# Ledger of designs, part 3: VHH binders against Probable 2-keto-3-deoxyxylonate dehydratase (xacE)

Target 1, 289 residues: Probable 2-keto-3-deoxyxylonate dehydratase (xacE), of Haloferax volcanii (d4gp28)
Amino acid sequence: MHYHQLAVSGERRLTASRDSTTYDLTSADADLRTFGDLARVASIARTSVDRLAAELTEDADVVDDAFVDRHATVPVDAEEIWAAGVTYQISEQAREEESSMPDMYFDVYDADRPEVFFKATPSRTVEPGDAIGVRGDSEWDVPEPELGIVLRRGEIVGYTVGNDVSSRSIEGENPLYLPQAKVYDRCCSIGPCVVTPEDVEDPHELEMSMTIERDGEVIYDDATNTSEMVRSCDELVSYFTRHNTVPELAVILTGTSLVPEQPFDLQEGDHVDITIEGIGTLSNSVTTV
Short names: E, the ipSAE of ESMFold2; O, the ipSAE of OpenDDE; V2, 0.75 times the mean of E and O plus 0.25 times the DockQ between their complexes.

## First folded at step 1 (VHH)

Design c06 (framework vhh_7b18_3; at its last look DockQ between E and O 0.06; V2 from the best seeds 0.00; counts 0 for: pae E 11.3 > 2, placed apart)
Fold by OpenDDE, look of step 2:
Structure c06 (fold): chain B 289 residues (1-289), chain A 120 residues (1-120)
Amino acid sequence: as target 1 above (289 residues)
Amino acid sequence: QVQLVETGGGLVQPGGSLRLSCAASGFTFSRYWMGWARQVPGKGLEWVSYIYSGGSTEYQDSVKGRFTISRDNAKSTVYLQMNSLKPEDTAVYYCAKYGSRSYYKGMDVWGQGTQVTVSS
């Protein structure tokens, strides 16, 4: 099922969508306000999230999609969002990039250990429809469309769309600046919903696209597939949780392969839409922070 | 340490078929795009086909519908099935490895090549 978290008049609610019908699960039980609540109760009851949700739909009010769209917020309250880098390979036919990436990325690409880095806190995570941020002290910024893995206590409980907004100029200046390139105000967005593994089926076989609009014109439009990711979700989760007590709820973004060519630079006023098959579209405007 | 070894080239008549193989070693094969290029003596290298790590394929217009690229990650091998060969397909065919990056990287390693000659 597809799960949305809503903020309605200051009250949090959880919806579940199945077979073109959306149910307000919170109407069935007031103690279920978030995806985390549902996942917790499911775990305690030794049942699946979807099974529990399905049972609750019998007592839940039906709501229209417009209502969900108006009130949807971050689909999961991840205490920490992490991300992986150097997980995709892209190449164009007969051209060579003028600016090559440092050798260190090559080394990581071939290494057993993936690049996994801290990305965002809740306060730095932007909800769908709100503005992601580009650093005012950065000359080169890009969105990074990514599949998000939703984890409860280190176990995969769903997937979402993520945007790992990044300063390429800061990262390129020095690898040690990675935290500043990746972690800043409004540096990350996730949404629009969480989809359980049962419905995603294969996270490594999902179409992904991104469009960027500026001044009413599409200036970027490209697509890829998560099958191009060279590391599995399980592998990334394994390294993420290895020797690391993760929060109850966490998200790990799996890296990107859609990269606008230079001299593209994400600018205030842009609109970024990221779509992943079976999950939905994450839409954000852009602001300078 | 990266090695690419092409095999399967030869002389065929127009309309004939050949299957090229490229045995790769020295890198994690499954993580890399692989491809084929060809070169006629005195001319530049021409891309023919490449296959993504995920299995998607691309072809030069001149070989679309006739050539098929595939890969076997278990054997670290990339193949090029060439059907309906034409005299203009005569060239040295090179297996190529694409570079590794989070972003763009072109072909960066080639084998020694295998001669394909299409002639009546």
Scores: ipSAE 0.111, ipTM 0.527, lowest interface PAE 2.6, mean pLDDT 91
Fold by ESMFold2-Fast, scan of step 1:
Structure c06 (fold): chain B 289 residues (1-289), chain A 120 residues (1-120)
Amino acid sequence: as target 1 above (289 residues)
Amino acid sequence: QVQLVETGGGLVQPGGSLRLSCAASGFTFSRYWMGWARQVPGKGLEWVSYIYSGGSTEYQDSVKGRFTISRDNAKSTVYLQMNSLKPEDTAVYYCAKYGSRSYYKGMDVWGQGTQVTVSS
């Protein structure tokens, strides 16, 4: 099932969608308002999220998909969002020019330990339809479309779409500036929904695409497939959880090969759409922070 | 549009020194990593050194301690000071521009190269 979290007249609501029908689960039980609520109850009851939701649909109101799109917020209240890099297959040209690259990139690409870093708190995370941020002190910025892994207590409970918005100019100044290039106000977006593993049987066989629009014109349009990931979702989760205290709810963004090349620069007023097969489209405008 | 022009190569005896210069134009120099790569006769390209836009540096193990990379952002120029040169350092040296996360693409602009010959 596809789970959306909504904000309707100041009230939080949880919906579940299956086969083009969307159910307002909060109408069936007023205590179920977030994906976290549903996941917690399923865990206590020792059942699956989808099985619990299916039972609740018998007493739930049906709502229009347009209503869901209008009121959608972040699909999960992740206390922490983390991200991974250097997770996709390096291009044939880059491999042919292997000696022209810093050793550190190939060391990470070939290493047991992946690149994993902290990305966002809820205060830095932007909901679907709202504005992602570019830093006022940055001169070159890009969106980074990524498959997101949704975790409860370190266990995979679903998948979502994410945007690891980044300052390439700050990142390029010095490797030690990576945290400032990656973590800032409105630096991350997730959505539009959480899809359970039952609906995403293989997270490594999904088409991922991104379009960027400026002044009503498409200025970027490209696609990749998660089959190009050389790191598994399970491997990334393993490195995030080992030797670490994990929050109740977290998201790990899995990296991307879709990186707009120079002279592209993400600007205020741009519109970004990221689509992952079987999940949906995450849409955001752009503002300066 | 982007141009990189290398100078400073030549013939030098083992143990000698040379300073290579690379004048860059057509882009915002201070934003990009700059580096040097070399092509030994009959072999592929081999990276030598990188300097990040903020001034931090990386070196290939075989040149570490002997070569020093530096940059002058006001002049849009990157330098390679080569000391204690060995016959194995004989190569055509290329200046290159490299952006952040361009590890997916490698270096995206190369100069014409400058010949360094270390021989008695």
Scores: ipSAE 0.005, ipTM 0.370, lowest interface PAE 10.2, mean pLDDT 86
Fold by ESMFold2, look of step 2:
Structure c06 (fold): chain B 289 residues (1-289), chain A 120 residues (1-120)
Amino acid sequence: as target 1 above (289 residues)
Amino acid sequence: QVQLVETGGGLVQPGGSLRLSCAASGFTFSRYWMGWARQVPGKGLEWVSYIYSGGSTEYQDSVKGRFTISRDNAKSTVYLQMNSLKPEDTAVYYCAKYGSRSYYKGMDVWGQGTQVTVSS
């Protein structure tokens, strides 16, 4: 199923979608208002999230897509959002020019340990439809569309779409500036929903695309496939959870190969749409922070 | 395999015009930025112009107002209309495709180039 978290007149609600029908699960049980609530109850009852949701749909109100779109918020209350880098195959020409690429990034491609880093708190994460940020002190910024792994207590409970907004110029100045390049106001968005693993045949066989519009014109339109990842979701989760206190709810963004290149620079007023097959489309406008 | 083939170069007098064409194959043309770069003998490669996948364009200052880049997605072709040519525009002109799947790289494929010589 596909799960959305909503805010309706100051109250939180949870919906589940299956077979083109969307159910307001909170209408069937007022204590189930978030995806985390549903996952916690399912865990206590030793059943799946989808089975519990299916039982509730018999008593739940049906809502339409316009209602969901109008009230959607972040799809999960992740306490921490982490991200991975250098996770997709490099091009054949880049392999031919390996000595000309930054040595630090080649070391990560060749090493056992993947690049995994902290990305965002809830306060730095914007909901679908809201504005992602580019830093006022950065000269070159990009959106980074990524498959997101949704975790509860370190276990995969679903997938989502993420935008790992980044300062290319700050990161390029000094590798020690990576936290400032990645972590700032409005640096991340996740959504539109959480899709459970039962509805995702293989998280490494999903088309991912991005479009960027500026002044009503499409200035970027490209696609890749998660099959090009050289690090698996399980591997990234393993490095996140080992020797590390795991928050109850977390998201790991898994990297991308869809990065607009120079001379592109993300600008205030741009509109970014990221679509992952089987999950949905995450849409954000852009503002300067 | 990605291929880019430039045509339309040649000898032209100062003030004249040329239209360069670049036929592209081996990739989904409409999804990539395309551009033109040039190499003046004895110098490095420099950018001339590029065109976004959505059709918006950028030009370096020295050619702005004189050169026009365009694309025809149905024919998988990018063009460079070069007007009011000057001797300093003499160079080998390369068509280039931007990479869309590499954090570290801008353009990733070049054509073989076409010579433009502006001389009286």
Scores: ipSAE 0.005, ipTM 0.205, lowest interface PAE 11.3, mean pLDDT 86
ESMFold2 (binder alone), look of step 2: mean pLDDT 84; pTM 0.851

Design c07 (framework vhh_7b18_3)
Fold by ESMFold2-Fast, scan of step 1:
Structure c07 (fold): chain B 289 residues (1-289), chain A 121 residues (1-121)
Amino acid sequence: as target 1 above (289 residues)
Amino acid sequence: QVQLVETGGGLVQPGGSLRLSCAASGFTFSRYWMGWARQVPGKGLEWVSYIYSGGSTEYQDSVKGRFTISRDNAKSTVYLQMNSLKPEDTAVYYCARSPYKYTYGSYFDYWGQGTQVTVSS
């Protein structure tokens, strides 16, 4: 099932979609307002999220897709969003020649320990349809479309689409500037929904595409497949959870191979759409922060 | 099939000029970064210049002000105009394509055969 979190007249609501029908689960039980609420109850009841949701649909109101789109917020209240880098396949020729690539990149690509870093708090995370940010002190910014892993207490409970918006110019200036290049106001977006593992047979076999529009014209359009990931979702989760106190709800963004090349610079007024098969499209405008 | 074919190399006296051309085929040229690198006798491979898909350029310090990289997307060709040539510029010059930047910096995924440039009195 596809789960959306809504804000309707100051009230939070949780919906579940299956086979072209969307149900307002909060209408069946007023205590179920977030995906986290549903996941907690399913855990206590020792059942799956989808099984619990299916029972609730019997008493739930049906809502239109347009209603969901109008009221959608972040699909999960992740206390922390983390991200991974250098997770997609690089060409054999690039590995052999290492022209203009820093040694650190190849060291991480070949290492047991992946690049995993803190990305965002809720205060820095932008909902679907709202504006992602580019830093006013950055000279080169890019969107980074990524599969997101949704975790409850370190266990995978679903998947979403994410955007690891980054300042490439600040990142490239010095490795110690990575946190400032990655963590800032409006630096991250997730959505449009959470899809449970039952609807994602293999998270490493998903088409992922991105388009960028400027002044009504498409200026970027490309695609990849999560099969190009050389790091597994389980591996990334393992490195996040080991020797760490994990929050109740977290998201890990898994990296990407889709990055617009120079001289592309993400600009105020741009529109970014990221689509992952079986999940949906995460759409954002762009503003300067 | 991706092909990069360099022309324009040769023998020139110090202070002279040469223009290298690289004819590209087998891909949508306008979407890719293009660059020039050189193999200097007795030294390793070193990059010379980049031109990005949007036309912005970068140069190695030793050639800045003397060399100019340019591209003609209608002809799928990248050029390197070399002025005020020095004996130290003697090298095999390679045209190269880069489709993706993994981190800050880029890599080349296809190379041409190379063209010899000799600067000698």
Scores: ipSAE 0.000, ipTM 0.129, lowest interface PAE 17.9, mean pLDDT 85

Design c08 (framework vhh_7b18_3)
Fold by ESMFold2-Fast, scan of step 1:
Structure c08 (fold): chain B 289 residues (1-289), chain A 122 residues (1-122)
Amino acid sequence: as target 1 above (289 residues)
Amino acid sequence: QVQLVETGGGLVQPGGSLRLSCAASGFTFSSYYMGWARQVPGKGLEWVSYISKGGSTEYQDSVKGRFTISRDNAKSTVYLQMNSLKPEDTAVYYCARHYDYVWGSYRKFDYWGQGTQVTVSS
């Protein structure tokens, strides 16, 4: 099932979609208003999220997809969003050449320890349809489309689409500037929904694509597959959770190979669409922060 | 060892043209972004232009339409054709190898040539 969190006239509502029908689960039980609520109840009842949702649909109101799209917000209340980098396959050609990639990039690619870093709090995360941010002091910015892993108490409960918006110019100045390059106002977006593991049989066999429009023209259009990840989702979760205090709800963005090359620069007024097979499309405009 | 050797600088009158060449060695030239930066007397380095591995180009606004960057991968050489030169273009011009997508801002370079003097007399 596809789970959306909505904000409707000051009320939070949780919907579940299956077979082209969308159910307002909050109409069946007023205590179920977020994906976190549903995941908690399923855990206590020792059942799956999808099984619990299916039972609730018997008493739930049906809503149309246009209603969901108008009222959709972030699909999960992640207390922390973390991200991974250098997780996708580097071609044999790129490895053999003395490329523009610095030694640190190859060191991390070949290492046991992946690049995993803190990305966002809720205050820095924008909802589907809202504007992602480009830093006013940055000279080169890119969207980074990524599969997101949704965790409850360190355990995988679902997947979503994410955008790890980044200042490449600040990142390129010094490795110590990574936090400023990655963490800022409107630096992250997740959505449009959460899909449970039952509907994502293999998170390493999903097509991921991105298009960017400027002034009504497509200026970027490319795709990859999560099968090109050389780091498993389980490995990234393991490195996040080990020796750490994990929040009740978290998201880990898993990295990407889809980063527009120079001279591309993300600009105010651009529109970014990221699509992952079986999950959906995360859409955002761009603003300067 | 990485080496970048610039040639083609000199004295020119306003409105004139010069072509700078940079011969590269010690690395796989075709795999790198290449660029030009300049140092105006008494000021810091200023980025002028770069060219990607695939031939995409970008220019500083003040030189756009007047300067053209190009590359010849068979000769491991990058060029800067400078037309309609102005007194403000007087500077030492440096050829540079550029980090691209992982660590490179579009203005960041890791290896530089010795520089070549361009003087626009007026």
Scores: ipSAE 0.000, ipTM 0.134, lowest interface PAE 15.4, mean pLDDT 85

Design c09 (framework vhh_7b18_3)
Fold by ESMFold2-Fast, scan of step 1:
Structure c09 (fold): chain B 289 residues (1-289), chain A 120 residues (1-120)
Amino acid sequence: as target 1 above (289 residues)
Amino acid sequence: QVQLVETGGGLVQPGGSLRLSCAASGFTFSSYYMGWARQVPGKGLEWVSYISKGGSTEYQDSVKGRFTISRDNAKSTVYLQMNSLKPEDTAVYYCAKTYYRFWSGYSDYWGQGTQVTVSS
């Protein structure tokens, strides 16, 4: 199933959709208001999230898709969002050039240990339809469309779409500035929903696309497939969870090959749409922070 | 269109000095790491030195203390001052543009190269 978290007249509501019908699960049980609530109850009841949701649909009100789209918020209350880099296949030309350079320079691509870094707290995370941020002190900024892995206590419970918004100019100044290039106000967005593993049989065979519009014109339009990932979702989860304190709910963004090249620069007023097959479209405007 | 043009190579005796220059065009020079790599005859490319946007530098061990990289952002030029040259430094030297040092592990443009020969 596809799960949305909504904000309606000051109330949080959880919806589940299956076969073109969307159910307001909060109407069936007022204590179920977030995906985290549903996942917790399923765990206590020793059942799957989808089985519990299916039982609740018998008592739930039906809502239309337009209502869900108008009221959608972040689809999961992740205490921490982490991200991975250098996870997609590089070109034959890049590989040939890399093989001629010192190992210290190219270790991450070939190493057992992937690039995994902290990305956002809830206070830095932007909901669908709201504005992602460009740093006022940055000269070159890009969206980074990524498959997100949703974890409860370190176990995969679903997938979502994410945007790892980045300052390339700050990152380019010094590798030690990576955290400042990646972590700032409105630096991350996730949504529009969480899709359970039952509906995403293979997270490594999903079409991912991004369009960027400026003043009503499409200025970027490209696509990739998660089959181009050279790191598995399970591997990234393993490196995040080992030797670490794992929060109740977390999201790991898995990296991307879709990044607009110069002279592109993300600007205030731009609109970004990221679509992943079987999940949906994450849409955001852009503001300066 | 990105262009990198290296000059300053030539023939020098062991212990001599050369200064290489790389004139860059077609991109915002001040926003990128710049570097030098070399290709010894019959072997692959070897990284020599990098300089960040802010002027921070790194060198491979065999040239440290003998070579100095610098940049002039107003002229969109990167330099390599080579002192105490050894026969082992004989190579074609290439200027390189990269997005980030150590990020994505890839230099996205290379110049045509300039030949340095250290021999008596």
Scores: ipSAE 0.000, ipTM 0.173, lowest interface PAE 15.2, mean pLDDT 84

Design c10 (framework vhh_7b18_3)
Fold by ESMFold2-Fast, scan of step 1:
Structure c10 (fold): chain B 289 residues (1-289), chain A 121 residues (1-121)
Amino acid sequence: as target 1 above (289 residues)
Amino acid sequence: QVQLVETGGGLVQPGGSLRLSCAASGFTFSSYYMGWARQVPGKGLEWVSYISKGGSTEYQDSVKGRFTISRDNAKSTVYLQMNSLKPEDTAVYYCARGGYKTYSYRAFDIWGQGTQVTVSS
């Protein structure tokens, strides 16, 4: 099932979509208003999220997809969003020329320890359809389409689409500026929904694509597959959770190979669509912050 | 069309100095990290130093205090001033352009042809 969180006239509602039918689970049980609520109850009941939702759909009101799209917000209330980098396969050309690369470049790629960093709080995360941000003091910015892992108490409960929006120019000024290049107002988006592991099947066999439109023209269109990840989802979760304090709900963005190269520069008024097979499309406009 | 051309290598006695220059062309030089790496005989390629767009520098421990990296954006040139040279510094030195890669903050994507530095009597 695909789970959406809605804000309707000041009330939060949770929907579940299956076989082109969308159910308002909150109409079946008023205590189930967020994906976190559903995941908590499933955990206590020692059942899967999808099994619990399926039982609730028998008593739930049906709503149309236009209603969901109009009222949709972030699909999970992650206290913290973290991200990973250098997680996708380096091209054979780069490997062929590896003797010409600095040792530091391949150290992270080939090391046991992956690149994992803090990305966003809820106040920095924008919902589907809202504007992601580029820093007013940045000279080169890119979207980064990524599979997101949804965690409850450090355990995988689902997947989503994420955008690790980044200032390449600030990152490139100095390694110590990575936090400012990655963490700022509207620096992250997740959505459109959460899909449970039962419906994703294999998180390492998903097509991921991104298109970027500017002034009504497609200026970027490319795709990859999560099978190109050289780091597993379980490995990234393990490195995030070990020796750390884990919030009740978190998302880890798993990295990407789809980063537009120069001369591309993400600009105010652009529109970014990121699609992951079996999950859906995360759409955002772009604004300057 | 993107090129990096190193000059300034040569033979020098222990304790001597050399200044390497790297002339860049075909890209907006001021927007990139620039760095130096070296291939020591019998060892793999090792990073020596980098300089950011803003002029921030970092050095490998073995050269810190002896080598200084600098850049001249008006000339599209990066330099490596090498002082107090040791026989262990004998290597082919490569100039490299650092890409601003969000998934690898020190990825280098363009390399020069290299210049030989030999520290010996």
Scores: ipSAE 0.000, ipTM 0.136, lowest interface PAE 16.9, mean pLDDT 84

Design c11 (from c08 with R97T H98S Y99K D100Y Y101G V102Y W103Y G104R S105G Y106L R107Y K108S; framework vhh_7b18_3)
Fold by ESMFold2-Fast, scan of step 1:
Structure c11 (fold): chain B 289 residues (1-289), chain A 122 residues (1-122)
Amino acid sequence: as target 1 above (289 residues)
Amino acid sequence: QVQLVETGGGLVQPGGSLRLSCAASGFTFSSYYMGWARQVPGKGLEWVSYISKGGSTEYQDSVKGRFTISRDNAKSTVYLQMNSLKPEDTAVYYCATSKYGYYRGLYSFDYWGQGTQVTVSS
């Protein structure tokens, strides 16, 4: 099932979609208002999220997709969003030549320890349809489309789409500037929904695409497949959770190979669409922060 | 018009030293990344070193500890100090510049100089 979190007249609501029908689960039980609520109850009841949702749909009101789209917010209340980098295949030509890549990135690509970093708090994360941020002090900015892993207490409970918006110019100045290049106002978006592992047979076999529009024209259009990830989702989760205090709900963004090359620079007024097979499309406009 | 002019190349014995200089004009030097690449006879271009706007440096493994890149923004000049030179360092050395530097394999030089020959031979 696909789960959306809604905000309707100051009230939070949780919906579940299967096939062509969307159900308002909050109408079946007023205590179920977030994906976190549903995941917690499923855990206590020792059942799957999808099985619990299926039982609730028998008492739930049906809503239309336009209602969901108008009221959709972030699909999960992740206390922390983390991200991974250098997780996709590097071309054989680039590896052989070494001239196009500093050794520290090759070292991370070949190492046991992956690149994993803190990305966002809820205050820095924007919802579907809202504006992602470009730093006013940045000279080169890009969206980074990524598969997101949804975790409850360190265990995978679902997947979503994410955007690891980044200042390449600040990151390129010095490795110590990575936090400033990655963590700022509106630096991250997730959505449009959470899908459970039952609806994602293999997270390493998903088509992922991104389009960017400026002034009504497509200026970027490319695709990859999560099969190009050389790091597994389980491996990234393992490095995040080991030796760490894990929040109740978290998201890990898994990296990407889809990053626009120079002279592209993400600008105010651009529109970014990221689509992952079986999950959906995360759409955002762009603003300067 | 962007111009990069290299000087300081020449013939040196193994274990010797050379200092390359690159005089830049036609752009706001302090706002650009600077780098050095070399073309070894019979091979393609090979990145050697870069220096960011703020002075952060990176080096190819084979030259790390032997070469030092530096910049003088007042003179719009970048330097490559080459110590403990080896016959394998024989190449044409090119000064290059990029507005945005390196990011995850997307390092590109926008403009290049004409090159200066460095020959390391006994």
Scores: ipSAE 0.000, ipTM 0.277, lowest interface PAE 11.8, mean pLDDT 87

Design d01 (framework vhh_7d4b_2)
Fold by ESMFold2-Fast, scan of step 1:
Structure d01 (fold): chain B 289 residues (1-289), chain A 120 residues (1-120)
Amino acid sequence: as target 1 above (289 residues)
Amino acid sequence: QVQLVESGGGVVQPGRSLRLSCAASGFTFSSYAMGWYRQAPGKQRELVASISSSGGSTNYADSVKGRFTISRDNSKNTMYLQMNSLKPEDTAVYYCAARYYGSWYEYDYWGQGTQVTVSS
């Protein structure tokens, strides 16, 4: 199933979609308003999220896709969003040519310990359809389309699409500036929905694509596949959870190979669409923060 | 040994076209993003156009957008820059550059450059 969280006239609502039909689960039980509510009840009842949702659909109102799109918010209330980098394949010949790669990149790619970093709080995360941010003090900015892993108490409960918006110029000035390059207002977006593992046979065999429009013209259009990831979702979750205090709900963005090349620079007024097969399209405009 | 060899430069009148080629050897070309830089007399080197390792994404400097087209043929280890509607301000030495995909900052390999002169 695909789960959306909505905001409608000041009320939060949870919808579930399968096949061609979308159900307002909150209409069946007023205590179920977020994906977190549904996941908690399923855990207490020792059932799957999808089984619980399927029973609720019998008493739920049907809503139109256009209604969901107009009112969609972040699909899960992640207390923390974390991200991973250097997770996609590199060639053996590129490794052998030491001058073609910085030592830090090479060391992390081959190491047991992956790159994992804190990305966002809810206050820095924008909903589908809202504006992601580029820093006013940054000279080179990029979107980073990524598969997101949705966790409850450190266990995988679903997947979503994410955008790890980044200042490459600040990051490039000094490794110690990574937090400022990655964490700022409107630096992250997730959505449009959460899909449960039952709807994703293999998270490492998904097509991921991105298009960027400027002034009504497509200026970027490329695709990759999560099969190019050399780090597993389970491995990234393991490194996030070990020796750490894990919040009730979290998202880990898994990295990407889709980054527009120079001289591209993400600018105010751009529109970004990121699509992952089986999940959906995360759409955002761009503003300067 | 890594080599990038530019060709196709020359002297041309305003409004004409030139096609530059960059032949790559000594590395796995299909794993590298490629770009064209230029340096005009008395000015800093600037990135003109870039292309992803797969060829699926291209980007252009505002000064050349709509006039220049970058492309690549991974089977031939060659990158191209088609330059249309050339202007005197396009006069520069044009450099081919290669960067490993995932290296976000600088180009790793450079050619020796090819002169393009646009004059009446």
Scores: ipSAE 0.000, ipTM 0.303, lowest interface PAE 14.5, mean pLDDT 86

